# Designs tried in a protein design chat: VH-VL binders against q96il0. Part 347

Target 1, 167 residues: q96il0
Amino acid sequence: APERGAERRDTAPSGVSRFCPPRKSCHDWIGPPDKYSNLRPVHFYIPENESPLEQKLRKLRQETQEWNQQFWANQNLTFSKEKEEFIHSRLKTKGLGLRTESGQKATLNAEEMADFYKEFLSKNFQKHMYYNRDWYKRNFAITFFMGKVALERIWNKLKQKQKKRSN

## First folded at step 14 (VH-VL)

Design Zc28 (framework fv_ebrasodebart)
Fold by ESMFold2-Fast, scan of step 14:
Structure Zc28 (fold): chain C 167 residues (1-167), chain A 120 residues (1-120), chain B 108 residues (1-108)
Amino acid sequence: as target 1 above (167 residues)
Amino acid sequence: QIQLVQSGAEVKKPGASVKVSCKASGYTFTEYYISWVRQAPGQGLEWMGWISAHESYTNYAQKLQGRVTMTTDTSTSTAYMELRSLRSDDTAVYYCARDQSYIPRGHDYWGQGTLVTVSS
Amino acid sequence: QAVLTQPPSVSVSPGQTASITCSGDKLGDRFAYWYQQKPGQSPVLVMYEDSERPSGIPERFSASNSGNTATLTISGTQAMDEADYYCQAWRSSTAYVVFGGGTKLTVL
């Protein structure tokens, strides 16, 4: 059931996107890409008569989304940090300053950046392998509970049909 | 058979650093996260941070950000927690505890605790 | 920022039902966990995922979680249940894990 209250939480900075899902939506709602993870968040619809199994499924889906958001936010932060360190070290090796004559940040050409991408992928191969393993396990758990919810709904529908016939 | 064994008690001066270890056995280390939780004398449990066995997911309590570092060594199934710039109010029993990486089951096994005393 | 509020103490006579609450904004939208801690010992997980009981934990322990409040219930409370009890939840916005302040259960 929709919660009633006058709880105010925050104010958004001017020009900053915030995720505000529609109230009383009958379906899950997808928001804009997160600034840090680049993933679109999903706000889950909560039915008024949610069963314990439906609650558990929703909580598992929410927790999995937050886990996924956390992984990619951390991965993107690591990528950005290591990219800057690589550019800095290569510019120093070439005897170049951090800024161009026009005052812009000095950059490396595509061939030099290809070296960074190869190194980054190599370093993170094991990390991504374990992410995929955990991602599959999490989705298996979600699928298992989706199956339980589906069976519960079918069984409730059959029970309802039996009551109708007995009347 | 599942066990988390922590390093022994430490006594440190203010401003020093301490590094506590937590050696896991009896389970597949890489399938669990390790939380670090501390408890000051006569006080409640305070979460410090969380690290996956692969160091892919590391989250620190905001209060400790910049002072704490968590690491793991999968070859020895050991987790580490280093706390820097120690203050007298860091005196506490420090616990490690595991939780599953793919389904939330809670912290089902805990280390025995490591007393860290910070005194001048 | 994120806080879970528990009463500091609860007293009950042997054989009576003890009820320990844990309150937090939208707590019922998260999984709640409960830990028992006896003096000089490490915490022990007694309830997980709102209402699930680990193997080895007596049937006397049960729990619920809805709205803003999670509740740990101990039926037929025994002297051995005397301990500090902590609730825990997951919140990604401020900290991934947060603990309640703890409740001392006294069995008289």
Scores: ipSAE 0.547, ipTM 0.788, lowest interface PAE 1.7, mean pLDDT 83

Design Zc29 (framework fv_ebrasodebart)
Fold by ESMFold2-Fast, scan of step 14:
Structure Zc29 (fold): chain C 167 residues (1-167), chain A 120 residues (1-120), chain B 108 residues (1-108)
Amino acid sequence: as target 1 above (167 residues)
Amino acid sequence: QIQLVQSGAEVKKPGASVKVSCKASGYTFTEYYISWVRQAPGQGLEWMGWISAHESYTNYAQKLQGRVTMTTDTSTSTAYMELRSLRSDDTAVYYCARDQSYMPRGHDYWGQGTLVTVSS
Amino acid sequence: QAVLTQPPSVSVSPGQTASITCSGDKLGDRFAYWYQQKPGQSPVLVMYEDSERPSGIPERFSASNSGNTATLTISGTQAMDEADYYCQAWRSSTAYVVFGGGTKLTVL
């Protein structure tokens, strides 16, 4: 199973060498595509020494992932239902059956489907516009907190270096 | 200032439908979701669902799915909640409350509540 | 069954510390929120995002969230704090909201 990189910490050289013991994941994990949203979920690694700021970032990323997953699951289901309804309606109008001579579902050609795609996109334009706005704002918030976490890590390393000089 | 003002009390028969309104003022309506939360007499809070101001995101509580519909009218900054096939156990105070759409921060402002009584 | 479990009631004397717990599977991996409700009134948000306090809420209100338990703490409890308190979180699946069963805080 694919895993994203996460920072690995070693303990003091004289004692314990690894933060993550063997046979345990020390990284984020990327799962298979969800059957409804077709998005790959990210399972976030929770470090043993997670700071409050790192915890807030992880919770925000998790909540945003679930929000995004729910949006696209609903959108894909709506698309599939409306597409099937459109195909059935057009086949009925033409006096054609819902199945081909081979027993498969009857379909419309690309030119016939162009009307459906245009109508669907037009109908959902405002919805997608506001989704994009919220998606942009959510990613801005995540980026802001990622910056805070990065500054915290830089500060901690600087503090550690100063302490070493003083001792 | 920020206000959510709800429609008045309703008395309904079992099997009827009720539609409660929630008019928002004092903030940018399109930057917040509206949640609907009900409370039966002497009972706790029960979340019913929420809706984004442009209806781009709507999510209902599983036990109410199929009976509840939430809508908005951005021109009047008003949210609506319609509950169908009313039962006696739907008797409750119904609240609307806002939560930020792009970074949920909890329900910081609530309507005054609408008492819906379902009696035979 | 409630997904978030709260004690039905908590009693405290004026000036003492009240602690109200909210338990749920992996609740500490989610943001927790707390609401105060007085008789005949709408709920009021008193804590958000685990430990943040809204403008206008007294400093004596604080909260934490870790493991399976979120806790609302009221230091130097006053008679005016007597109310029902509800925790809230997002469930760990599809972005739906859940409330705890509520805790009646009595200050006597």
Scores: ipSAE 0.589, ipTM 0.818, lowest interface PAE 1.4, mean pLDDT 82

Design Zc3 (framework fv_ebrasodebart)
Fold by ESMFold2-Fast, scan of step 14:
Structure Zc3 (fold): chain C 167 residues (1-167), chain A 120 residues (1-120), chain B 108 residues (1-108)
Amino acid sequence: as target 1 above (167 residues)
Amino acid sequence: QIQLVQSGAEVKKPGASVKVSCKASGYTFTEYYISWVRQAPGQGLEWMGWISAHESYTNYAQKLQGRVTMTTDTSTSTAYMELRSLRSDDTAVYYCARSQSYLPRGHDYWGQGTLVTVSS
Amino acid sequence: QAVLTQPPSVSVSPGQTASITCSGDKLGDRFAYWYQQKPGQSPVLVMYEDSERPSGIPERFSASNSGNTATLTISGTQAMDEADYYCQAWRSSTAYVVFGGGTKLTVL
């Protein structure tokens, strides 16, 4: 059972709980997809004896995750907005209403939608190229720090083995 | 030498718009975001928003939503901040500052500031 | 959504250690940054990623960040350190950069 703190946050809504991973988890936990980015957040396990290097890696991974989520949330909103505007504009040009007689949302045919997708991809090509560059560099930095953490753990194990041999 | 050079001081009437420029030099412009931060006389720093050099990543402070627009021109390595519907409480020194796009290193270089005075 | 709280003023004598705090909910789970601003000048980054020091910043500047509090420490404080100091944290999940209210350091 989840533990509840003695004090509540001043701004927290009464009776409202946020979904969170178990507090006593021994490894990272994956949450549900974010509403806007559609990406699953990773909740990072915090060990009791977290080293400064491990803390830096965790914060770097968290910041990178949030940067990535924000980028895709913005892109998904832009895509949805422009798609809706395109459909609305084309239906208006054809003298058609936004809803069919059955009450369903009116749509364009595949050929007309293909025009939108081509325009959207072309317009956003350079933006995605720079996103990929930054995403690559961010993951390189994370990998570098993961390597440093791994080396720290190996060194600590080696120190323990040498102490055992000498004693 | 890394440098951010801002446009000169502006005096505007309430309801007008102002557009401040920030010209970057000495580094690869597309590898940094540009933040805009203002400071009213005798007050603290207030973040307004930031923009990536390629304009795919733009975020504005909630209270400025609808009044502020940030843009860039990569061919001139220049960032712009336009603030509309000016009020007397928008009187401030406006700073641009760079922040690396792929690492959370903070704002390591700042422009000299642009004083925007909103009065009749 | 952390509100960053700093004391408005801190006073020290030359050569003493100055300590400037920055408090916010779960601030220790975020990177903290520190800026120095002298009258009529632009801010200068003095500490980044909690405890890292930029090139050109004196070794007497150090910082920590744990729990709800980040601390900027200036050992052997000099008259030239007299300035306003601002903490900053990243709130990228809300697409916001947040600054503390600032602390005026006076060296008497």
Scores: ipSAE 0.673, ipTM 0.864, lowest interface PAE 1.0, mean pLDDT 84
Fold by OpenDDE, second read of step 15:
Structure Zc3 (fold): chain C 167 residues (1-167), chain A 120 residues (1-120), chain B 108 residues (1-108)
Amino acid sequence: as target 1 above (167 residues)
Amino acid sequence: QIQLVQSGAEVKKPGASVKVSCKASGYTFTEYYISWVRQAPGQGLEWMGWISAHESYTNYAQKLQGRVTMTTDTSTSTAYMELRSLRSDDTAVYYCARSQSYLPRGHDYWGQGTLVTVSS
Amino acid sequence: QAVLTQPPSVSVSPGQTASITCSGDKLGDRFAYWYQQKPGQSPVLVMYEDSERPSGIPERFSASNSGNTATLTISGTQAMDEADYYCQAWRSSTAYVVFGGGTKLTVL
C-alpha cells in the first residue's frame, strides 16, 4: 500500500522580519520587504517616558502590522501553491509536460491564467471581506488612540508651561 | 450566547491516538482562531497550538510537532485536535479556546475541558 | 522559549489589595492577558490588552504594564477571589502563545 505522503500542511510562516534597527535610534525605522508578505516592516521607537496611552497606541500599531504580515505571507504562499497546482493540472490535461522541448518551464497563456485568478478570487472572497473589515476596525482604533495621544501631549505641554510660570 | 462545547473524557493506552472535538456556537466561527491548551494534574496551562477557522492553517508548539493535528469543520463550526503516540505525560485536561482573528491574542471564551487519561 | 515568570503564590487578607506580577522578555512590546482559574473549572479571562476589563468582571480587578512586567491588582480582595491566576502573551517571532507558570492566590 503506497504510504500516502502526509501532506505537510503549510504552517503559517513566522512573519517576523529579521530586520533590527540600530539600538541608538530615536525614530521609527522601515525595513526591507519581508520575503513572504512583501510588506515592509516598521520598527517603532519607544520613548523613555512613554505614557500608558502611547504604549497602547504603539502596541496596537505593532500588532496591526504583524497581523498584516501574517495575513499576506499566508495569502502569498497559498496563492503560489494553488497557482502551481493549477498550471500542472492544466498542462497535464493538455497532454503537455512541465517543461518545454527547450527545457524551459511550461507556462499557460493569459486567458487560461485569467480563469485561475477568477477562481482564486472567488474562493477567497469571504476571507478578503473579513480582512478588509478587520483592517478598517484596526485602523479606526489606531486613529482614535492617535487622537488621544495628541490630546495628552497638548495637555502635558500646557501643564509644564503653567508650572514654569508659577516658579 | 457564545459557547464552546467539548467532547467527553477519554481513556487511552500508551501509543494510541485521541481526537477531541470543540463545537462553537453563538458567533461567526470562521472569523476567529481556536487555540488548544492543556493542563496536567496540578500543573499550569500549556499552549499546544492554534488553527485559523477561515484558512485552516495551523501553528503547533514545538514540543508537539509531528504528534498533533488540528482541523476545523466550518459546516458544523467544530474544531478538532488529534494527539498521536500518547504517553503517560499527556494525561491532562484539554481545553479549546477562542482567540481573535489572524493573531493568537487573548482567549475570551473557553470550552469546559476534556480529560484525557493515558494509562497502561 | 522566553517564559513568563509569576510568583508561585500570593497570600492576602480579606479586604486587602493583592498584586500578582508577570515578567517576561519583551512583554513591554506585547499585550498581556490575565486568566482566573478556580479548582475544577475552565480559565476565565479577567483582563485583556494590559488593562482592559471584560464585561462581567468586577471593578476591583485592574491591571497595568510597566516595562517588561505586567501586574494584576485585586483591590478589596474577597474570599471568592481565591484561585489560580495566569498571565498570557504571544510572540511575534513564532506566533506562539505563552502562559505564565500561574500564581495561587490565597485569601487568609
Scores: ipSAE 0.681, ipTM 0.866, lowest interface PAE 0.8, mean pLDDT 90

Design Zc30 (framework fv_ebrasodebart)
Fold by ESMFold2-Fast, scan of step 14:
Structure Zc30 (fold): chain C 167 residues (1-167), chain A 120 residues (1-120), chain B 108 residues (1-108)
Amino acid sequence: as target 1 above (167 residues)
Amino acid sequence: QIQLVQSGAEVKKPGASVKVSCKASGYTFTEYYISWVRQAPGQGLEWMGWISAHESYTNYAQKLQGRVTMTTDTSTSTAYMELRSLRSDDTAVYYCARDQSYVPRGHDYWGQGTLVTVSS
Amino acid sequence: QAVLTQPPSVSVSPGQTASITCSGDKLGDRFAYWYQQKPGQSPVLVMYEDSERPSGIPERFSASNSGNTATLTISGTQAMDEADYYCQAWRSSTAYVVFGGGTKLTVL
């Protein structure tokens, strides 16, 4: 079956061109922030002649990005949930309702919230420390594979030069 | 040598809870996740979730969210999986398996499996 | 839940090549893993990160992953290779880890 008709090119006598919409980048691009993690996803460009090693690097980078986004999505949800529970508990202890007399959501002042932040940071300190350890190890692995890809490209260039010498 | 050794078989009634243990040895426990994977009789493998050794990262299968809890004890290099509100369709062999926390190398070592039978 | 589709069974004669497929949307953009499970035993990792082979796994095992399909290939298949084979991939959108339904390889 014929594809959609293409606009003509090359033979226009007046030089008037059809409107050309912007094309997607041929490099990696950054998307909008995720609702839950607040991180911007990177969409990786796939080269036309991707080597197995280049494919492995891209997959590793993608997996690491998704791991990182999942961690922060979960952390942000946990923070929000525990913050709400803390506020409700404190308001109940003070004999106050969940809403103000004006109908607004009741909140605690900065001094009262200091207790929550101290507790949350203390409780999550070890978790964040090990997250940081795993995050730098993941980036080290990515850097290592980037080095392998660079060496592969250098080797292929040298191999092509040797071919030219033999001819 | 790297080993994951699980607790023994359990027989439970519907509505009960079961807690399976997985003791790791022969490697640095804190550099790996422990996955829990179950297999009903004659059926395939079903991933339940995984937990980092420090409990810094835990992710459960959405189907089991609210019924499963995974924990670790780094002092004994042991992972635990507790499944609550047991149903007859929870009858399965439950496996623990390790995977690296920073590079996805696959589940290279598995426990021997723990048969959990749920019957009235 | 992200689903990986495998044929329920594959049969091959001794010495011939067996091919087991695993299909999933954009599976070729993720790492695929393969496990062998014999009756009454725990699964054994036979291939990781698409095409890498763990130490101790025979060279007759190989694998590929592109597009929507990952393939485990066993050349010169032996009776000892008779087992259930499961593919696995990593996906964060519905499950961090997902397994295929499994393929029973029969050598006859």
Scores: ipSAE 0.554, ipTM 0.801, lowest interface PAE 1.6, mean pLDDT 83

Design Zc31 (framework fv_ebrasodebart)
Fold by ESMFold2-Fast, scan of step 14:
Formats: sequence, C-alpha cells, structure tokens
Structure Zc31 (fold): chain C 167 residues (1-167), chain A 120 residues (1-120), chain B 108 residues (1-108)
Amino acid sequence: as target 1 above (167 residues)
Amino acid sequence: QIQLVQSGAEVKKPGASVKVSCKASGYTFTEYYISWVRQAPGQGLEWMGWISAHESYTNYAQKLQGRVTMTTDTSTSTAYMELRSLRSDDTAVYYCARDQSYFPRGHDYWGQGTLVTVSS
Amino acid sequence: QAVLTQPPSVSVSPGQTASITCSGDKLGDRFAYWYQQKPGQSPVLVMYEDSERPSGIPERFSASNSGNTATLTISGTQAMDEADYYCQAWRSSTAYVVFGGGTKLTVL
C-alpha cells in the first residue's frame, strides 16, 4: 500500500509531477494528479541493498511513467485546444459571441458537443491504437523484469537460509 | 541487415527550408522511434527531437519548437525532418537514428548523415 | 534535470585504462548510454542501459552509473579507440533526450 502525504508537490510543464514523500517511507508512494496528464505519479522506494536488476526495474518503471505522462499531457492539451476551436467555429457560424452575458465562456449544448467528441475520437483512433500497443508491450517488459526480481529475491532468501543452517 | 539511408547534401540560403529523408530497412519500422540529431562543424551532438513510426508520438527540442517538423511514411519506411527559417548556425550534419518504442535500448543504428550548409 | 557535463579531452598511452566521466544531477537515477564517433563517421552505440554492451563491442569497454556520475571505462586502450565519446540520458527539463558535450580520447 502507498503511504499518504507529501512534503512537497510540484508539476513541471513537461508533464512530470515532482514530490517528496515522507523520508522513512518503506513502500512506493503515490502523489497527487499531474496538472497536465491527470495521472498520479509513483515515487519508487529504493531499498538499502538494491540489486542491479532491481535498479534496472525501477529505472524502467520510471521511464515508462514519464512516457505515459508525456503522452497524456500532450493529448489533453490537444483535446482542450481543438475543443476551444470547435466551440469558437460553431458560435461564429451561429452568429453568437464568444462570451455569455455573464462574461463566462460561451458553450454549446450536449447534442452539438457530441459532434466534436465523435470527430476527436475518430481523428485520434490510430494514435490511440498505437498507444495501446506500446502500453501493453511496456507493461509486458515491466512484468517480465518484476518476475526476474521476484526469482532473484527467492533465490537470495534460499541461499541465506542454507548458509545460516550450514553455519 | 538493418540500415538507415539518408538523402544527399543540401545547400540553402538563409530563410529557406530543408527536408531530409531517412529510409529504414531490415527491421519492423513501426516498432521503433526515429531521433534526429545534428552536429555543427567541430561541435558536439545536439538532439532535435524524435517521432514514432506511426506519428503517435513526437517530441521536439525546446529551442527548435516552431521551426522543426518530423513526419513518417510507413508505406516506404521513411522518416522526414523539415527545418524552416534556416540560419547560418543551422549548418550541420543531420543524423537520423532509431531506438525501440517499448524499451529504452539506446540509438543502436544511425544514418550516414546529411550535410546541410546554410550560406548566402 | 539531466544537463550532462563531460571533460573536453582525455589522453592515454596504448594499453592504459581510459576513464571518461559524465556528470548530471541525479544521473544515477536514469539510464546512461555511450556513443563513439570517429572523424567523418556516424556515432556508434558502445554501451547502453548504464553497463550493457551491444554485440560487436569489445569486452574492454565497460561502464557504470551511480549518484551524479556515469563513467565509461576502456581497458587496454588501443589506437583504434581514438575517437570522440558522448554520453546520453533520458528526460530533462528542455528535452526528452540529452547528450553530453563530448570527450576527445587521444591515444598516444
């Protein structure tokens, strides 16, 4: 289970959240959602006797997290930009201003917005398909290394137990 | 065998645009990113950006955003890099290089380089 | 942020061990990669994922990455190893991929 709380939380324009979990955390810690990607960053616990294999797994998991955050930060920014452009275009076509009488941004009704969502999803279908392929391949690689780390830990415990008994 | 073959040398005037191609062969093009890296005469390597084979991901170096565009053509396994509003300090050898899209292995294969000279 | 600093040059005699460093804030928390470039040629990947060696790269090449410093080590350096060497890491505040400034290795 993740530990709660953070001493510092920060979000970079690159889509990576920066945070400091409690210093004596013995588990992976989950931070607040990134402003741009809306994904929660994971701070990985570093064991005192981290093996080279454990270090590689941690670095791979960190790189995969950054890859995932960058994809979704860019996707969310693209969505927001295209949504604004669509609303502005439709309001112009209807002869309406970009602001309501209250000074807030003018919006379209649910039926009109449905057109935008359908267009956006259709336009980005191929992009999402390749994201899913790479996401599954990355998770397979992580799972494979997690398996190797688990086997290493089991073997080390067995060797430690055997050495203790022979002593 | 794995190869990345780039287009030939270009000479351009300041303000022009250049488009360099990189044709891949010997591997599954869609499973790799293509990075573009340039090197000014006597200088070090400067990363410009990378693009996935299906253009699902593109990321450009901050200093080049707005001037560079990277594209691919999966039917010909070719990557392209277009640099606009050329300046004298864009004179460099431009390289393409591949890296895996699902596991960070490093840039294991590089193109031969394309010299772009920007002069009046 | 992984801004990478390398010494401009390193000189060794044939048969000596060459050591090339690459420094960056928390670099040891990232994968480091090393490239060799000879005059007029494209870079060649010589080390990846901190300490892994590609097929075809001689066993005299090794590397480590810890804390703020990654190190490329060439044991029994040969004249053919004379080249520019660049380190590379993933993710920075300005770019996804960052290269070090490069080190010219001279074998005299």
Scores: ipSAE 0.561, ipTM 0.797, lowest interface PAE 1.6, mean pLDDT 83

Design Zc32 (framework fv_ebrasodebart)
Fold by ESMFold2-Fast, scan of step 14:
Structure Zc32 (fold): chain C 167 residues (1-167), chain A 120 residues (1-120), chain B 108 residues (1-108)
Amino acid sequence: as target 1 above (167 residues)
Amino acid sequence: QIQLVQSGAEVKKPGASVKVSCKASGYTFTEYYISWVRQAPGQGLEWMGWISAHESYTNYAQKLQGRVTMTTDTSTSTAYMELRSLRSDDTAVYYCARDQSYYPRGHDYWGQGTLVTVSS
Amino acid sequence: QAVLTQPPSVSVSPGQTASITCSGDKLGDRFAYWYQQKPGQSPVLVMYEDSERPSGIPERFSASNSGNTATLTISGTQAMDEADYYCQAWRSSTAYVVFGGGTKLTVL
């Protein structure tokens, strides 16, 4: 894979490699546009020529996936950083070390961690609302183009069927 | 109708900071990103970064990271770009330009530009 | 970082077809955009999403994007088309917008 295809999430199931064709049944990855709009009949094969409309859909879906990945990569990084800072601050205030006597990482109890989660969610509430709005709008655009591609494919199949009948 | 109006020209000494404003009108501010693009005299366009109107997404050009801060004020539909630790090489016309937050249509409206001169 | 390469200048006679290229690794997998800039003025979007033309831009402007090269084509070039032209694409993995170096179109 090229270096530009490297995943920020390091091979996570929601990985965002620009160049990674995972197996369909093993990976829950929304891939190329043709994955969802293509019906490939077993008894009849016509080599695929990507239409201008299919190309636009592919580029739009790629941009949206990369936008989504950047948002969540940054959000997860921010969460992890602030969580660590919170834990270290609380442990230092209590005079506790970063490791237990058994050598494991020192942790806060559920009530203390609940305070962090509540504050983090509250702080990021507006950001997530606007993310959801933009995500819905992006998916609307993708769905619209998917519909256009599906109609184009149906129309092309009808044209091919009529041509065979006429010839 | 749709306009991006920028603040006036600035003259700064090396090491100073400059803050350029970009006031948007004629559209729903929160549905667009604002890019900042600069152009040194006789040179090409250089992208500096972009910010969403709700400040959830900000991305800065790597060479400017740590020196630039972009902010918005949704109550006045205004975007700001602050560049710190100015050098002579920062002398340029600074533009703001909009692009859609949910669909990259390109920078369809641009501000008039703000000349920032950095000299001793 | 400019990863898009344009020729620094292109010259055509009035009425000729001008072609301005923009090259970048796998540029054809991205949307390409084109901007026109006249001296002392802000850039103007002249083509978006590879081949779409904004309202108000003359039909003589067209564009394509395939493989590693995007091309802006101006048919029947007029004196008023004399300007600097910039291509643009986005690079999602770096979360930034990239402009080409610009091409000065001279109509003489």
Scores: ipSAE 0.544, ipTM 0.793, lowest interface PAE 1.5, mean pLDDT 79

Design Zc33 (framework fv_ebrasodebart)
Fold by ESMFold2-Fast, scan of step 14:
Structure Zc33 (fold): chain C 167 residues (1-167), chain A 120 residues (1-120), chain B 108 residues (1-108)
Amino acid sequence: as target 1 above (167 residues)
Amino acid sequence: QIQLVQSGAEVKKPGASVKVSCKASGYTFTEYYISWVRQAPGQGLEWMGWISAHESYTNYAQKLQGRVTMTTDTSTSTAYMELRSLRSDDTAVYYCARDQSYWPRGHDYWGQGTLVTVSS
Amino acid sequence: QAVLTQPPSVSVSPGQTASITCSGDKLGDRFAYWYQQKPGQSPVLVMYEDSERPSGIPERFSASNSGNTATLTISGTQAMDEADYYCQAWKSSTAYVVFGGGTKLTVL
């Protein structure tokens, strides 16, 4: 949520450069994007009366987040490495240096880079397909446990309501 | 019946490479990750890495990054672990073990182990 | 990797309760798992997801995980429970598997 970063300003001094979660937050908090995966981590709120089922859900969500971040960190590193190797190979074939006259990295035009993107996607198609399958299964499991938590909370409210009426 | 069967013991010289196999049976191979865990004589368990059965996700222990490669062959339901630039302190029993790919439920089945001895 | 610390050894008399601890920073925010290993054998999963017991594992095995410490408890310890026990968890930042150093349980 866009407002998660704004909540930090209510509990932290103005001008704080670090995006650590507010200590007294009663909600999940979104951190800065990871340098390698480019994904923003979610820091999960832990209620004082967390049930075993709620704890299981939180741990599953945390593990799934870390799994997803690690996948994309590895994917981005592989992409960057292969992209640089492709650019280097093509520039060498053209008899060009790896740096421009201004000392910046030499690049290929969009049409030449299209060859790399096509090759990369084709090479990794099946891996991405199975990643998506596991990602969907993980989210299905999380949704299932979210449903169980919701039912537990409804049951507990009904149980408390009955206990109040009997007293 | 679920089973993981590993290749036989190996004796290697320092600087050589070893490749251990782990053949899975009795379950749907592509629904589980395979972890590789080693144990030096008289020492504890050390995680080396894991690989998804379809190779879409692979993660190696930092200490072994650059020396270890894990692969799979889904047609034979077999996982492989190759360790390069062997040293005497790589002498260990190497285990494969499975864990679910959509959430970790623990390594519920393990291979019998493969002793790799590195000596001159 | 996150460090998981176990006592090197624990000794109990037959029929007594054995308690094996596993400590790590914010370990209670992660799932903990426990493995039993007897000499010359592969590890066996005895507890998973903090406190769940696999089919075939005796009811005398139980576990908890809170704060910085996970605990494996064996009630009415038997001679057959003598083994090395390893805890396992995920490292917070990388989804890595990490094992504790192991605890040798001796039933005297």
Scores: ipSAE 0.549, ipTM 0.789, lowest interface PAE 1.6, mean pLDDT 83

